VHH binders against q9c0y8. Designs and how they scored, part 11

Target 1, 316 residues: q9c0y8
Amino acid sequence: MSASHPGILHEYTERLVAFELVGKSNVTLTSNVTRSLLLFVGGLGDGLLTVPYVQELVNPLDEIGWSIVQVQTQSSYIGWGTGSLKRDDEDLHKAVDYFLHIGGADFSTRKIVLMGHSTGSQNVLYYLTQSILPNYLIAGIAQAPVSDREAAYQFNGKEKTKELVDWVKAEYLDKGLGNDVLPRSKVENFFGEVPTSANRCIDLTDVRGNDDFFSSDLSADDFAKTFGNLKEISGSTAHSQLILLMSERDEFVSPSTDKAQLLNRFRESIRPTTSNSSLSGIIPGATHNVGPKSSPEALKWLINQLITALRSFIDQ

## First folded at step 8 (VHH)

Design f6 (framework vhh_7ubx_2)
Fold by ESMFold2-Fast, scan of step 8:
Structure f6 (fold): chain B 316 residues (1-316), chain A 121 residues (1-121)
Amino acid sequence: as target 1 above (316 residues)
Amino acid sequence: QVQLVESGGGLVQPGGSLRLSCAASGFTFSDYAMTWVRQAPGKGPEWIATISSGGYTMRDDSTKGRFTISRDNAKNTLYLQMTSLKPEDTALYYCARGTYSFWKGSEYDYRGPGTQVTVSS
């Protein structure tokens, strides 16, 4: 759809941008008033304006004094096929650093919430677990956390996915060719048009690959290595909250997976326990993207849940 | 050359059934996920169902109980069994090679010319 969106395009580092949508107040992060922000990172194939519910968040957030910013990383659009969670994390830290220091008011009152969609959920969880967090990064939100590996099993077949993994290991990783792009003719049915490195293929499709955080066949010990390791906020003994929002009708999750049980397993693994937000839940009737095929209640539920979360952070 | 040819469409009464077929050639059919997509008059394309190379199926909730996707790898043929047809199912139905991909959703590189399904009394 062709459309115009009022906002500010921020260059947060060389060659990478973040787009701040402007609500009805016309107040922005560059204004002389300090605003808090929801920094949004999409999933595989996403970039600016590709997740439609983000536009629907602009005015509800504006009404409570929050801005929403969509971040472009090197992995945006088709760049993810040669990327990694580590490279994404480096880009996200640059964006967070930029937004902590922009505007003419007192930056020390600015609160940041990092929100991910789909594989953006892996980005959020990874960010919260790697190192001491920047001041005022008070929460991470994972919307539609799904297993890419189990999605590949569902869409391409479990045996074919395992054959791919074995072939990539033998012909690329074992030969030190992890950064080489796989021949399209061999992987087109998995990755289509996207140039995909051997390392990235394994990260997404192998058991306990670097992106494999949300698979239903992972053990409690596996979940403890991710959910169990949330880091402190710089200058504080406090930890960020983690909010997990699964889509009830997520087409990327096998119908055989009990989403409520899986969500409970994730939540039970969260440490410290104070980071386990009571606002986690299942978005009723939602497709993966909370899109037009969702039940009519899905988007409204998501908006209300996010506004409730952001309001609660004002009096931390 | 990749070719996909749909058949089985036609005029049917509300509540009726149709089985669509898609004959595939020019590639190793068993190695690819296959998808059904429809386009109603004045509307954009709508994903219906995907079947993986391994036989796993994904389907849109709006047609979930009424439409079934299946494949016969020995015959290089994709099927869509449609039951309890409604006037709103009236559309051109396309066979497509490719995923509803594990990362992007509906992603296909080749589609057939389509077969028309009209549900009218």
Scores: ipSAE 0.102, ipTM 0.448, lowest interface PAE 4.3, mean pLDDT 88

Design f7 (framework vhh_7w1s_2)
Fold by ESMFold2-Fast, scan of step 8:
Structure f7 (fold): chain B 316 residues (1-316), chain A 119 residues (1-119)
Amino acid sequence: as target 1 above (316 residues)
Amino acid sequence: QLQLVESGGGLVQAGGSMRLSCAASGFTFDYYMGWHRQAPGKQRELVAKISSGRTAYDDSVKGRFTISRDNTKNTVYLQMNSLKVEDTAVYYCARGTYSFSKGSEYDYWGQGTQVTVSS
C-alpha cells in the first residue's frame, strides 16, 4: 500500500541518492551527536523502500543510536543488468565518503556497517575483500546470501544455464563484446525484461564468475579466497567483521541445499576470525526478503539479531 | 488466449493416491509450471514446480508427490502418493516466469481442483 516515510534524501553523488529514514527521536546523521550508520543496499531489482523489513528497522536502530540509510546505486531497479560488482563498489564508496564528510563537516569517527540483501550480500563481500579502495566499514552484514548461479540452475536447469554461458562466451566474450547487451529473446528466461550485458550474464551464471561467492559446489579454497581476506579498516589495525543471515524458507535456494551446513562452511572460511561469528545464523521461518509470507517470528528474530550484532561491533 | 484447466481431484482415503492434470492452451511450456494448494483459512503455498530442466518440491510433500509434464500434450501432472489428511486443499495449476530482478512469479492460474483426504 501507499505510505509516507519521514526522512532525508541525500544526493551522495551526481544523480544518485541515499534515503535516511528518521526515527522517533528525530535525530539525524547531521545532528550534534555523531550517530552510527547502517548503510543498506538491496539486491537485483531493488531500490529505495523495496525491501519490506528495512522500514521496520528504523525505530529499533534509533533506540540504540543508529541510523539506517538505503543506498540507490547505478545498479538499482533495472540498472544491474549492465553493471558489475566493481561499479557497485565505486558507488558504495562514494556513499560512505559522503556520510563521513556530510555537509563539509568532519564525521570521520562515524561507525559505518554495510548491510546487503540478496545480491547486496555480494556487494558487502566485494567491498570487504576485493575492493581496491580504502575500507571505512567496521563490519558487513549479508542477509539472504544466495548463489545466483544455483538459482539459475534451479529455475532454468543446469544444462540450459551452462549452454547460455558457453554461447555468451563464444559469441560475445571471445569477440571482445563483453559490454554488449544480449538479445532479449536469448536471455528472457534468465533475466526477464532487464537489459543484460554479456559480462553481467557471465558474472552471475558462470562457475567462479565474479558474483559467484555463495555456491554450494565451491571448494574450501574458493571460499578462502573471498571470506578469508577481510580487509583492515583504513587508519586502523582492526579488521572489519562479517555476519551472514540466511533465510530458512529462501525460495531462491534449492530445497536440496542444507542451509545450516552451507552457512557453517562460509563461517569457517572467514579470516581473520571474530568472537561474534556465532551471530551468523538462519532466520527461522523467513522467506528470501523476510516478507509477509514469512512466519510471524521471522522479522522479530531478524531485528533482535541485528541489534545484538550492531552493539557487538562497537563493544556495547 | 491462455487457459489452464485442472482435473483429477476428488475424495480419497489417507494413504491413497491421486493424479491431477492441468491442460494448457494458448502457450508453450517454456515457462515454470507449478502446483499450488490452499486449505480453508490458510495461505496459498507452492507444492511442486517444474522448469525445462528441473523439478522442486515443498518439504511437506518430498518423496510423496511427483510433478511431470508432457509438452506434446501441453499438460502438466501432479502424482500424489501416500496422501495425508493435511494434504486436503484446493490445488491450483499455475504458469510461472523467472527473472533475477523479481525471482519466480506465477502469472496465470487455473480455476483450482478440490482434493479431500479422509481417514
Scores: ipSAE 0.000, ipTM 0.207, lowest interface PAE 13.0, mean pLDDT 87

Design f8 (framework vhh_7w1s_2)
Fold by ESMFold2-Fast, scan of step 8:
Formats: structure tokens, sequence, C-alpha cells
Structure f8 (fold): chain B 316 residues (1-316), chain A 119 residues (1-119)
């Protein structure tokens, strides 16, 4: 059924919005007291209200003094096909800056956690590794980090995916046409109706492409370049914590992948080691989006894990 | 024009086996193919999928059902072993594609074949 959601729609930059869901307390990020913030970014195809568990986080977070905000970026809905992690990062920095200075107020002591779902997990890891982080951005949370390349291998075949990569390189990248949209008739089996640039195709499907953070065939040296390179928080020698939450029944991860072993490899690569959170784990019985086909315990586990993490950050 | 025709359904006793066939015309098997089922009063659900590089199964059928294809005969099969009364449904084959936008999508469907498992 159609539904109304109480909240505030924020225009954080000239063409992009962020939606703050308001809980039972009716306290908002524009209130007279500093309130901490979980800034949520979805995966490919996601926008406002498309990830069902976000709505379920509102009241548990509200009870502990945290607001949840869903950010819309240029990559939301079908925009990702002509985007990049760099463009997404620019949008996310604008959103963070807005919430530190909302309505002209200075909330520079506000604690911020950046949470991503699916390819939002790449957005989180990219954000934490590119430059000195904004004041009080104390953690990143990656829910359902998945290899897009290995998903393509699973559903389209490894050799067909490699043939696509080789063709895009030869016919587009080698000719300086990386920003050109690929003909739909040649790539519909991978990207459907979404206009997809040559660069974006390669970022997602090539070995060590710009989005290729989570593939099980990557080496320890590959993981050291990403997980091993978390940046300092501005004005501090401290670093954000990184929390990785994989879904046990993730339909986008090959049945041949040992998720526990892969998660352990990610965790052992995190530097500094103080950023390696013990709260990382596998969500029992969860599908990719912790949706209706998950076990009944999955959503409660996710909520409890997040509340535990956010409470621990307030005590410091 | 693409056409999918299912066959091999019927009545079988619990614990028995049955093989469904899906004959395809109008395309080559460079697409993902899936078997879905729909029990009375329920929504269609994906039970098995085959693409050029892998197979996948719903937890309710893992170890009992096997999806395969014969590209020479342009046919996809679903081998169903150790059948349960709960497997009773209309079974559909469908042509699909994986997309980064929506994951698995199915755009062409067969007319379905009834499988009834008695106790």
Amino acid sequence: as target 1 above (316 residues)
Amino acid sequence: QLQLVESGGGLVQAGGSMRLSCAASGFTFDYAMGWHRQAPGKQRELVAKISSGSTAYDDSVKGRFTISRDNTKNTVYLQMNSLKVEDTAVYYCARGTWSFYKGDEYDYWGQGTQVTVSS
C-alpha cells in the first residue's frame, strides 16, 4: 500500500536532496540540540525509500539520539550508468558538509556515520580512502559488500564478461571514447535499459576496475591498496572505524564463495588496525537487501548490531 | 519470434522423480534461463537458474533439483528428485538477463506445466 512518511526533505546542493526520516520523538537535525547522523547511500538502482530496512532503523536510532538520512546522488535510480565512484564521492562530501552547517548553524561536533548498501559499500570504502575525512566522520558501515564483477561472472558467464571487457577496451577506451554510452543492443544482457558509459562498464566488470574492491580472486596486495589506506579525520590523528556486514544468503554472491573466509581477508587488510571493528560479521539468514525473503531473525540482528555500534561511538 | 514451450509435467508420488523440458525457438542460449513455479494462491518464485557460467537454486530445492541445458537441442531441463507434496505447482521456464540495475530479470515466459505431487 501507498504510505506517508514524516520527515524533512533537505536540499543539500543545487539539484540533489536528502530525506531525513523523523521518529516518534519528533526531534530533527534542525533541532536546538546537536543530534548525531547516520547518512545512508543505496546501491545501483536505489533512491529514496527503495531499501526497505532503512524505514525499520528510524525508531531504534531515534531512541538513542541518532537521525537517519537517505541521500540522493546523481547516481540514484538509473544515473549510475554514466557515473563514477569519484562523482559519487563529490556528492557525498557535499551532503556531509551540508549537515555540518545546516541552516547556517555550525554542528561541527556532530558525529557522522556513513552507511552503504550493496555498491553503496564501494562508496563508503572509497570515501574513507581518498582524502582527509570531515570533522567527526567516525565510522563507515558497508552492508552487503559484493563483487559486481563476480556477480556478472555468475549470471552472464566469466568468458562472456571478459569478451565484453575486451570489446569495450578496444572499441572505446583505446580510442578515447570512455565517456560514450555503449549501444544497448550490445550490453542489454549486463545493464538492461540503463545508459552505461564505456568507463562505467569497465569500472564494474574488469579485474581491478575502479569499483573492484570485494572480489574473492583479489590478492592481499590488492586489498592493502583499499582497506589498508583509511584516512585520518580532520583535526585529529584518529581514523574512522570500518564495519563490514555481509548477508549470509546473498543471491549476488556465488555459492562457491566462502563468505566467512572472504570477510576475514577484508578485515585482516584494514589499516590502521584500530579501524578494524569487531562488530563486522555475517547477518544470519539475510538476503542481499535484508528483505522479506530473509529469515525472521535477520532484520533484528542488523538493527541490534547497528545500535550497539552507534552507542559505542557516543561513549567516546 | 521467441517461444518457450514446457513439457514433462503430470502426477507423481512423493519421493518420486520427474524431468521438465523447455524447448526454445527464436533465440540462441546466450541468455540466462530460469525455472519458476506458482502454487495456487501464491506468487511465482524462482527455483532454479542457469547462465553460461553457473547454476543457482532456491534453498527449498537444493540437493533435489538440477537445472541443465542442451544447446544442440535448444532445450533447458529441470530434473526433480525426492519430490515433496509442497513442490506441487505450475512450473514455468523463462528467459532472463542479469542487470546491475535489478539483478535477475525475466522477460519471456512459457505457458507453464502442472506438477502435482501426491502422498
Scores: ipSAE 0.014, ipTM 0.410, lowest interface PAE 6.7, mean pLDDT 88

Design f9 (framework vhh_5j56_2)
Fold by ESMFold2-Fast, scan of step 8:
Structure f9 (fold): chain B 316 residues (1-316), chain A 129 residues (1-129)
Amino acid sequence: as target 1 above (316 residues)
Amino acid sequence: QVQLVESGGGLVQPGGSLRLSCVASGFTFSEYSSYAIGWFRQAPGKEREGLSSISGSEGGSTSYSDSVKGRFTISRDNAKNTVYLQMNSLKPEDTAVYYCATDYKGLFSRYTPGEYDYWGQGTQVTVSS
């Protein structure tokens, strides 16, 4: 059976949409009453409503005067294979700009939080640290930040991953063919059916590739270049908060990895220190996507943590 | 390259037992894996049917079709990257080519549970008098 979802489909560019789910109040971002929003970006392969917990956030957010908006970017579904964090950042800035200029938008009261799932966590950290445009976000939330490179080591083998990196560098990058799509027969165990450029492959699988933010073998100096470089909110001396929510049973993190220790290393690298949210933590019993194989309490914990965070931004 | 290789088939008498093995390469099993490995068979002149599956999740969630429940047992050895099908109380109607398959899509592809794209070549099981 199919499901229907009430909402507003926003065209934030001529090619890209964002879907605002509406809760029981029927109040939306297009109303004359200023409403704050959580802008949600998924991980690799995700698009609209593909992350099941997003639907579960609608009414809890609505009760506190927030809308949830899931953004489609050029990287949604299979588009990520020929994309980059830089291209994603450009799309996310266009979405933010759109939502700052609709309905009863009041820059003094409309708050925007960017939440990412999986590689959406890289999008969040990139937006807060690497973006060339003014940052309008009061907070970023990273759910299930994981090392794609170390996941490849775990599931495909470390030596096979390094062989892929070396081959792509020799046959593509060294020849100026970084934008060329790799032959599926050579990379199907990493990328399946997804057309993947040489550049995107290296971004995800190489040591200190452009996506390599969360690997446990990175140094404090590596983390200082990302977590240590949070930008000021546009028009303010304040900095965005960063909330990191790791899944306790994340299948993309090696069982030998001490998640609490790794989370602590991320958090201790955050600068300014005031951006290190005390709401960061490990979601008890959660799988990577807080899905059906999670403990029954995992989703409730996530919802409560998010509502606590969002309330803290409006109660001051 | 993602590959699945079945072995352990052969000729057996009714009431006998066989253990099939499925060795995976190009990806690895983990207690925390979201993907499943399934056993299927295709009998002469019949459509392919699903028999059993095992997930890589904690506790190894298993399922069985009614035709084999109580007679067949699926298990996995993550260290050997191998899934087994222990077949007991074999009947002539169990005669078929047996396949293992995975719904693994590639590490960075969106996982779609129950959609099996990677299949082994099959191993013949014949149950005769």
Scores: ipSAE 0.147, ipTM 0.529, lowest interface PAE 4.2, mean pLDDT 88

Design q0 (framework vhh_vobarilizumab_d1)
Fold by ESMFold2-Fast, scan of step 8:
Structure q0 (fold): chain B 316 residues (1-316), chain A 121 residues (1-121)
Amino acid sequence: as target 1 above (316 residues)
Amino acid sequence: EVQLVESGGGLVQPGGSLRLSCAASGFTFSDYYMAWYRQAPGKGRELVARISSGGRTYYADSVKGRFTISRDNAKNTLYLQMNSLRPEDTAVYYCARGTYSFSKGSEYDYWGQGTLVTVSS
C-alpha cells in the first residue's frame, strides 16, 4: 500500500524542491540546532522517494546528528533527457546554498556531503571538479558508479550504440542541432518515452562523452581528467574525500568487467591522494539500487559504511 | 499488439537436449534485447540468458557452457539451445522482451505464457 512520510518539503529555488525526511529525534534543518547534511541526488529517472534505501538512512543518520535530503533537479524523473551535468551542477549549487541558510545554521560548523546514486555519481564527481570547494563541503559519495555507455553496449549492442552515436553526430551535432530532441522512433530502445536531445544522447553514449567517467575501456589519462582533478577546499590545502561504493551484483555492469580491478583503477587515479578514501569498496551482494533482490546483508553494509564515513569527517 | 509465444518444452532425460523457440510479433524484433527466464516450482523467476539487439549474450552461471541463446531477426524468433540438462533445470521457461532506457535501466515489458521443461528419469 501507499505510505505517508513525515518531513519537510523545501523550495530551494524557483520550481525545484528538496525533501527532508524526519527521524525519531524530530530534529530538522529548520530547527534552532545546527545540523550537518547528506544531500542525495538520484540517477536518471529518479526523484523523491524513488531510491528505497534512502528511507533506511534517515534514523541511522539522525542518531549521529545528520539529516538526509533528497534533491529534485530539472533532470529528475524524465527531465534528464534534455539536460546536462552542467545544468545539474547549477541546480545542486542552488540547493547547497539554500541549505546553508536555513534554521540555526552556522556556516563554520554545518558540513555538507554530496551523495549520488547511479548517474548521480557523475553529478557528484563533476561537482567536486568544477571549482574550489567551500569549507563546508567535505566529501562526495558515489553509490553504483556505472558506465552508461557500457550499459548501452550490454543491452542494445556495441555496434548499434556506435551506429546511434555516428548518426546523431552526422544528423544533429554537425548541423548545430545539439539541443533538438531526437525522434522517438529512432531511439526508443535507448531512451524509451524520455525526450532526449542530441547533446544528451552523445554525453551518455559516446566514448569520452561528457558523462563518460566510469567506462572500463578508458585510459589512465582519461581518469586523470576527472578523478585526478578534485578541487581544493577554500582557505585550505585540504581536498574533499571521494568515496566510491560499487554494487557487487550490479545488473548494469557487464559480467566481463572485473569490478574490483575497475574500482582500483578509479582510486589509483584520485588526486590529491589524500582525497582517496579507504572507505571505498564493493557492497557485498548488492544490486544496482541495493534493492529487494540484493543479498540480505547488502543494505546493512551500506548503512554501516555511510555512518563510518560521516563520523570520520573531522576538520582538525 | 505485441505477442511472444514459446514452444519446444517437454520431458527429457538427464543429460538430454531441448531447443526452445519464441515467436515474436507486433514490434520490430531486431531493435530489442531478448531474454529467457525460468521459474521452478516454489521459486521466483530467474534470468537464464539474454541477447542484445546486436547479438551480445549473457548467461547465468548455472547454465553457462550448457545453454546457448540465439536469435533469427528475419524470422522474428528467439531460441534457447539447452544441452546437458539436469533435474534442477526443471522449470517453466519464459521469453521476455527487454527495453533498456537510461532512466529505468533494463526492464522487461512483455512476457510469453511460458513453456514447461521437465528433466526427469
Scores: ipSAE 0.014, ipTM 0.491, lowest interface PAE 6.6, mean pLDDT 88

Design q1 (framework vhh_vobarilizumab_d1)
Fold by ESMFold2-Fast, scan of step 8:
Structure q1 (fold): chain B 316 residues (1-316), chain A 121 residues (1-121)
Amino acid sequence: as target 1 above (316 residues)
Amino acid sequence: EVQLVESGGGLVQPGGSLRLSCAASGFTFSDYYMAWYRQAPGKGRELVARISSGGRTYYADSVKGRFTISRDNAKNTLYLQMNSLRPEDTAVYYCARGTWSFSKGSEYDYWGQGTLVTVSS
């Protein structure tokens, strides 16, 4: 539907923006009121205003002194096809740095939570594991962490996905052509109209590709490299909390996958153990994006869980 | 050229059954997930059921437990078994070829001409 949304469009770096939705209080991150931030990154194909539940979070967050900001990265909309988690991470660090330095916020009191949806979940986990975290990044939240590789197996076929991987490796990676865009006629079944590099194809579709964090066939050693590698907050011995929220009716996860068991395997791998949030769980009746086909209670559960989490972070 | 041809529609009494078929040609059928959509008079097209290349199925809530989607990759044919039919199932039923697209999730790029199902006494 066409709609107008009150807010502030922030230019956090050259050519990239972040949109802060304004709630009923009319308080923003540029005001003289100290306000904490939930920085939201979407999944593949997402950009500003594309994940419907984000708009539903504005007023509940506003009531507890938090703003929600949707970040646009170079990977937004169709840009992800020639991107990487590393490039996304660079953009997210620039956004975090920008929001630590604006408005009337006292740096000692402004808290930042990074939340991702779908492949945004990979962005969150990657951010928390690459290097020392900014002083005020106190938590990451992953909503609908899903294996893109296993989704391709389900919809396009496991053997056809492996055939694609083998072909891309032989014709591109082995020849040093990882940054070349694959011919649409060869890959349109996987990537449609999105220009997709050989490297990006492999990141998403190969076993242990750079995006392959959530597949059910991964080992404890694989999970130790991601969930087991959460970095310290700069200037502190503290570590960020990690909250994992899986959707019960996620259409991109095989019904043969035991989601509770898989979530438990992720959580058991988290190090330090104090970063393993007890607020992780399965969103009852939720589709992948907690959309209109979800049970009516799914959105309310998500909102309540997030508010509970954000309240708990104020005292950290 | 891709072709999808539906058959098996007709007039049936409430509580009856019909089996729809979709004959596919012009592509490697086994590589694609397939779907059945329907369009009732005065309404838009709605998804009824889909089936992946590996046989995983999805059903709209309105037909779950009554309809069964299946495929025969050797015959390049998609089926929809429709049981316990209701007047509200009256529609033109369309076969569609789908694909997983990282840009759109599930997408349908080719459609059949449709087959009419009328559920009436």
Scores: ipSAE 0.016, ipTM 0.385, lowest interface PAE 5.8, mean pLDDT 87

Design q10 (framework vhh_vobarilizumab_d1)
Fold by ESMFold2-Fast, scan of step 8:
Structure q10 (fold): chain B 316 residues (1-316), chain A 121 residues (1-121)
Amino acid sequence: as target 1 above (316 residues)
Amino acid sequence: EVQLVESGGGLVQPGGSLRLSCAASGFTFSDYYMAWYRQAPGKGRELVARISSGGRTYYADSVKGRFTISRDNAKNTLYLQMNSLRPEDTAVYYCARGTYSWSKGSEYDYWGQGTLVTVSS
């Protein structure tokens, strides 16, 4: 459905924008009172306004003194096929820096939560495991963290996926051609019309590829390198909270995967243990995107869970 | 050109069984995941079952334990075995060829014409 949304479009770099949705209060991130920030990054193919539940968050967040901002990165829309989590992380740091210093003002005490949807969950976990986090990045929220590799196994077949990985390694990576775009005829069944580099293909589809954080076949040692490696906030020994919200009916997760068991394995790996949020859980009746085919209660559950989390951060 | 042709629909009494077939041509069938969708009068299309090129299956909660999706790659044919049929299963059933796009998730680029299944006395 076509619609209009009140907001402010911020240019956080000369080529990239972030869209602040403005709630009923009309209070913004540049207002006389310092607002807390939920910075939202979507999954593969997402851009501004493409994840419908984000629009539903604006007024509930506004009521508790939070603003929501959707970030466009170089990976938005079809750009992800030639990107990386490292490049996404660089864009997200620029967006955070912008909102801490917007208009030349000092908002360095602004409380920030980074929330990701789908592969945005990989962006969140990658961001939280880098060397130094920006001041007042108090939490990361991963909604629908799923294994891209196991999704490829589910939809394209495990052996066909492994054959693709082997071919890309032999014909591209071994020849130093990792940044070259793969022939569409070879990868159309995996990536459709999206130009996809050899490196990006491997990152998403190979065992222990750079995006491979959530696969059910990963070891405790694998999880210790990600969930077990949350970095300190700049100028502090404090660590961000990590909240993991899996969708109960996620169509991108294999029917053979026990989601509750997998979520427990992620949570048990989180270090420091104080970063393991008790608000992590499974969104009842939710599809991957918490969309129209979800149970009627799924969206309300998600909104209530997020409000509970954000309120708890004010008191910490 | 890609073609998907469904067959096996018909009238069946509650508690009965039907087997739907989808004959595929114009592409390498074994390389694609395949799905069955259905659409009841006045409703949108809903996913019933999906099967990957490697044989992994997914079922909607409403049909799990009653329906079985399978494929025969040598015959380029997709099947849906429907058991313990209910009046609520009355719909036009569509065969679909799936493509997984990382930008758009799972998509269906070709659809069959549909086959009607009516569950009534």
Scores: ipSAE 0.005, ipTM 0.263, lowest interface PAE 10.0, mean pLDDT 88

Design q11 (framework vhh_vobarilizumab_d1)
Fold by ESMFold2-Fast, scan of step 8:
Structure q11 (fold): chain B 316 residues (1-316), chain A 121 residues (1-121)
Amino acid sequence: as target 1 above (316 residues)
Amino acid sequence: EVQLVESGGGLVQPGGSLRLSCAASGFTFSDYYMAWYRQAPGKGRELVARISSGGRTYYADSVKGRFTISRDNAKNTLYLQMNSLRPEDTAVYYCARGTYSFSKGDEYDYWGQGTLVTVSS
């Protein structure tokens, strides 16, 4: 339950921090400018150390010359309810920029991979599709890319979710009140104690809302607008790779959903096709968080898949 | 104060049926998803069935086709109809209130005291 963790706390911009966990080698991003970086962003409600497998990645990554850094954004913990993917993207660009230049690092000596968990997967896909990418960002990894809208259908009911959407549109969006926080008494079943704006509610729960990248009911044209729109790396015609890692036993995905078929639909939509990583797949026996309730092989598979990917990036 | 009170457990022969009930109070029952878990001696708690506020159901593979979860929002009551019971269904059955959030997914913040189901010849 309570524990201390050795590492470096980085202040990458005003008010925001990122925590670098230090592995057995005791080598850090500030002590070795050739050391490469996996920059990790969690899902809604996540902050430092809340995703169980992150700590398990420290030593395997350390052995191959990579550090893992967990980023706090304005959306960390409960801040996401008044946020947006655009605001998250701005924070992530500041974090990437900081780590690109820390300790005199440059493109020839350091590689960066951006990894997201859960809605962090939306952050990764947004980052790769909305702006020209930094020269050093060679891949995005989306772990447990799931539909928040379809999760709401599963846990709160499809009709109740649609009623919420209709009410928020009529009483807030149509009146220009998108930035207003919704009355807790009306939305507690969906958002609990988290102050949630009308815009954020719609982004997460509406069909084709700004967060709605992974829903199984989306069309090929919908996927073409996201997966089909990966941006070039700045100063180059090259593109970052996208790696999609779905959890086989993801409790946020309906048991009636064919995960292999859905993953295939995502992958077939990726453009350019050279960005479609062959390392995408389904993590056997994994729960959403690849946590303690997963089969024993799940965490080992995830670690091995990430090591394989990261080694390939250093070998060019 | 949130309370969940289970009833309906007992001794039953293999192939028999039981209906479990969970009486809920202290919250707006219709707004929450609800679940049945069970715990056999020496094992952890496992999810048996879940029902959303809108009535969408999930079943563990071990009980699918034999058990039916349902709710009566007017009575603030959750039910588990158990048919074709097997010795391996022997466990303490727990009613749980689901807390769903986009930040953490499904969690269970309140549990009943449990009701024992014994399936034996």
Scores: ipSAE 0.015, ipTM 0.367, lowest interface PAE 6.4, mean pLDDT 88

